VH-VL binders against a0jna8r94to183. Designs and how they scored, part 7

Target 1, 90 residues: a0jna8r94to183
Amino acid sequence: ESCQIFFGITACLSQVSPEDRSALWAMLTFHGGGCQLNLNRKCTHLVVPEPKGEKYECALRRASIKIVTPDWVLDCISEKTRKDEALYHP
Key: E = the ipSAE of ESMFold2; O = the ipSAE of OpenDDE; V2 = 0.75 times the mean of E and O plus 0.25 times the DockQ between their complexes.

## First folded at step 5 (VH-VL; framework fv_rocatinlimab)

Design n1 (at its last look DockQ between E and O 0.05; V2 from the best seeds 0.00; counts 0 for: pae E 10.4 > 2, placed apart)
Fold by OpenDDE, look of step 5:
Structure n1 (fold): chain C 90 residues (1-90), chain A 124 residues (1-124), chain B 107 residues (1-107)
Amino acid sequence: as target 1 above (90 residues)
Amino acid sequence: QITLKESGPTLVKPKQTLTLTCTFSGFSLSTEGVGVGWIRQPPGKALEWLAVIYWDDDKLYSPSLKSRLTITKDTSKNQVVLTMTNMDPVDTATYYCAHEGLWDYPSRYYMDVWGQGTLVTVSS
Amino acid sequence: EIVLTQSPGTLSLSPGERATLSCRASQSVSSSYLAWYQQKPGQAPRLLIYGASSRATGIPDRFSGSGSGTDFTLTISRLEPEDFAVYYCQQYGSSPTFGGGTKVEIK
């Protein structure tokens, strides 16, 4: 059974390639998280490789949304623990 | 039936900004998974991918041209607009917009329907 | 950025012959994100193959795609007169890029 590392997380992806988008979606959902296409109030996290894009600008205005790079997702999975989002701000 | 058509100036002076509009029908940019991209082709040369915008307003740009490109959409008008700043004669090309759709899983995004293209000449 | 190198630049063949076009990537590309396009003079490109080996709608079965990793191939089993055109490969896994194209011309 997979570790539910991302339980309670609803992530939105931005500025990622189709391949990365698919991979990140799978990883997040497989480990108990949610993933959605639109950035809205349900989102807890924005996953973006660079501090760019409309979603990034929007997320900056939402204190409730944590902005992290894709490495956050990867490292959480590899270490089987939820990492501090602040360390993964783009 | 999906159709796309590029419109905008066909002549631009150096250092000016190019604004092209893609008007499409047969699909909506409110549909999940749908994107509209821009590709250019200098005369007698290869295709070059420029940018894409998706239904969720996510955008991707060519890394080499990112600083010069802006892509936006008006879903209600079925239009996508591309702006390119600081045009140079080297930017002379036929500019295409294209529908990006999902064909199957995991084979996802491809430019499956193209506009006829519009030739943009950059000259003083 | 992934660079796609197509070879040969020009392929001179006669109708009825087999055409083999190569697309080599600078790094590994998922087959799910490899496409081939055909472009005839004065026309927009047309999608031929997606997912490295799947034919787009309406594409004749004489066109086939194969390959994985860094090496991909478009094959036209028996060239028809209408097949003489320029062919481009594209990857859409990372930042989308096109190859330089291969011109298939009549000998």
Scores: ipSAE 0.018, ipTM 0.749, lowest interface PAE 5.3, mean pLDDT 91
Fold by ESMFold2, look of step 5:
Structure n1 (fold): chain C 90 residues (1-90), chain A 124 residues (1-124), chain B 107 residues (1-107)
Amino acid sequence: as target 1 above (90 residues)
Amino acid sequence: QITLKESGPTLVKPKQTLTLTCTFSGFSLSTEGVGVGWIRQPPGKALEWLAVIYWDDDKLYSPSLKSRLTITKDTSKNQVVLTMTNMDPVDTATYYCAHEGLWDYPSRYYMDVWGQGTLVTVSS
Amino acid sequence: EIVLTQSPGTLSLSPGERATLSCRASQSVSSSYLAWYQQKPGQAPRLLIYGASSRATGIPDRFSGSGSGTDFTLTISRLEPEDFAVYYCQQYGSSPTFGGGTKVEIK
């Protein structure tokens, strides 16, 4: 049965290597979240390692999108709890 | 199919306030990421961006005109309203409203569907 | 405010010729925030290119965009009769601004 740490989230991944993308995708979906490559109105989170780029700037304008580094995903899983996204802003 | 149509007075006198309404169909301003903007074009001259309003009521105005412009929306009526104060003959132009695509990257400030435009003449 | 300067003001060409239109920005603009529009007399502008080089839906492949930084180009590889119009560039990396336009007219 999958852990539900990421229940209710839809994450968009940006600026990650193909290997990291596969790992993050698996981590998010295995623990109850949704994941996609497009930043659109379905997204709740943007996962991005650096505070730059057009997806990052678009997400900043949208109050409905939380912006986090990949460390947020890793730490949520490691600590088995959803960490405060504000602490992981790139 | 997205459509937009501008309405309002076609003739105003100097110093008056212009109020234009954009009535649209085929989309809703309740849809996350959607925006409606206003652009004008004086006869024989270039396009000039005026303002935009988004689904979350975020608003942006042309820096040179911001003191004269107010943009509002009525999501239930599918309308966006632009008010421009202190009209001058140099403000004579065709005024367009336009759909800004969904905030899907890179949908930001470019206008994919335009209304037919309405000519507003300012003369004394 | 970012000022866009288009050149030439008028480009007189025959059908079948290649048109090259220039747009120069007063400050660097990410190529992802540059669009091109076509406007025919009495009509609203039509989006051709967004993101400096991406064609909008339904735009023929004879239209192409390129450039980065301060220098951007719209190329029409072989002019068709319906391509004689005015073309505007627009930056949207900040408050949107438009260039002055380039009129492509039949010689």
Scores: ipSAE 0.005, ipTM 0.591, lowest interface PAE 10.4, mean pLDDT 86
ESMFold2 (binder alone), look of step 5: mean pLDDT 90; pTM 0.916

Design n2 (at its last look DockQ between E and O 0.41; V2 from the best seeds 0.00; counts 0 for: pae E 8.6 > 2)
Fold by OpenDDE, look of step 5:
Structure n2 (fold): chain C 90 residues (1-90), chain A 124 residues (1-124), chain B 107 residues (1-107)
Amino acid sequence: as target 1 above (90 residues)
Amino acid sequence: QITLKESGPTLVKPKQTLTLTCTFSGFSLSTEGVGVGWIRQPPGKALEWLAVIYWDDDKLYSPSLKSRLTITKDTSKNQVVLTMTNMDPVDTATYYCAHEGTWDYPSRYYMDVWGQGTLVTVSS
Amino acid sequence: EIVLTQSPGTLSLSPGERATLSCRASQSVSSSYLAWYQQKPGQAPRLLIYGASSRATGIPDRFSGSGSGTDFTLTISRLEPEDFAVYYCQQYGSSPTFGGGTKVEIK
């Protein structure tokens, strides 16, 4: 029984290593979230370690997209609660 | 064929609130990816982006003017409304609304069709 | 906020000459998010170039856009009389911003 912490969330990963990408993908999906490679209108979150890259710039174009570091995903899971995204802006 | 037209008062007193309406045709704000934005231009000066609203009611505002701006849509009427509070003579400008084509990474962004603009003068 | 600086402020040329307009960004901007507009007196702006290098529908071949990163250029290969106007660049990388414009006037 996994906590559905990320229910309703569709995350795009950017600027992460293949290893980290796989891990974050698994964590997000295991806890009820969605994950995709492309950044589009379906995305609610962009997970990026640094404030750089084309996907980051694209995400800034939409106020509804939450931009967070990978630590947001980890902390949400560890504390079993959805953390305030604003605290995890890269 | 996409068309947009701005309407509202052409004269506003200082400290009053400006309300402008953009009525459009040829597209719908129920269409995924569509946005409608507002831009202004003081006489003889450069363009200034103000705000945009999207099909999903997501909104963006100019950081410097965010506290004064509100943008809303009525999809059924094909209208977008912009309100700007505490108007000042410095806000005298031609105000435009425009259709924003699409947004999807790595899709390209632009405002492809503009209204003719409406001159708003702020004066006592 | 990304600031776009256009240069020169005014460009005086004759019909038939080549016009080169510069747009410099305060930080790197994706080419996908850079657009150019043309504005004639008493008219609304018209989209010329999107995605830094793609011509909008109906835009003549003499208009071309190039550049990446922080430096973008609009080129008019051979100026026509109707090309004398003000040109603005715009970025969508963050909150959209416009450049200060370049006025292309007849010499």
Scores: ipSAE 0.172, ipTM 0.794, lowest interface PAE 2.0, mean pLDDT 92
Fold by ESMFold2, look of step 5:
Structure n2 (fold): chain C 90 residues (1-90), chain A 124 residues (1-124), chain B 107 residues (1-107)
Amino acid sequence: as target 1 above (90 residues)
Amino acid sequence: QITLKESGPTLVKPKQTLTLTCTFSGFSLSTEGVGVGWIRQPPGKALEWLAVIYWDDDKLYSPSLKSRLTITKDTSKNQVVLTMTNMDPVDTATYYCAHEGTWDYPSRYYMDVWGQGTLVTVSS
Amino acid sequence: EIVLTQSPGTLSLSPGERATLSCRASQSVSSSYLAWYQQKPGQAPRLLIYGASSRATGIPDRFSGSGSGTDFTLTISRLEPEDFAVYYCQQYGSSPTFGGGTKVEIK
């Protein structure tokens, strides 16, 4: 089901504008994912536009967290499928 | 109540390998987010972080000491083992193990409960 | 590696006085990644403050932390006899490092 693209995903958003945050949050949650502001053990993904910042450095040290740019979210929805996170590392 | 206790030799000769065991209770390394770290303190000097191991077997080492350190765990025995090779008199210190039970930003990499420590003397 | 410089090395104060301890980083550290520990002679360190300003469970409210960037402060608003100890700051925004300590001793 295309509306379940992000099932099982809990994403933390970092370094995005308030407008982009609202859009990304809606996209993730509408397609079955979870979203939060905290980077913690529940997170599966960090969505961050640039390879810098406090949350990025923390997530980089964890194999359990996939780091992706906002384009990953957009392309997953556009192509109606979960894209390989490795292709979207900032 | 979380407790940790360090055990191992108190006297080591130069170039020998030190093996320290941290035995703990009140938590399990099977619990997501939990870690056990090692820190040392030379007599009268500052604390120095050495290594940490997490529930998922992720490991981090002090960059300056990483070639000399190995950290392992035995979750069923509630133990973490630190091995440090090629000991030198400058490695004389009290060695602590400590719990890191919070896995969220920003609570990562600080130690909330410490063992009592064990003094290891490396004599020439 | 981020180097933490604590000052002063020693504070000589009397009970009831206010203690202000400084921790300066060699490069910017988010306030979210700074902790303070208390260590009494012959004892293991005790966590006081995490995230630069959050008190750990069971820590009296006379202990407070503040600061951001490169400058961080631990304040003890009114020293009690049990507060005479060595205090360490620690950054954990990268590979953890500790400051050299500030000894708070009875005048």
Scores: ipSAE 0.012, ipTM 0.611, lowest interface PAE 8.6, mean pLDDT 86
ESMFold2 (binder alone), look of step 5: mean pLDDT 90; pTM 0.917

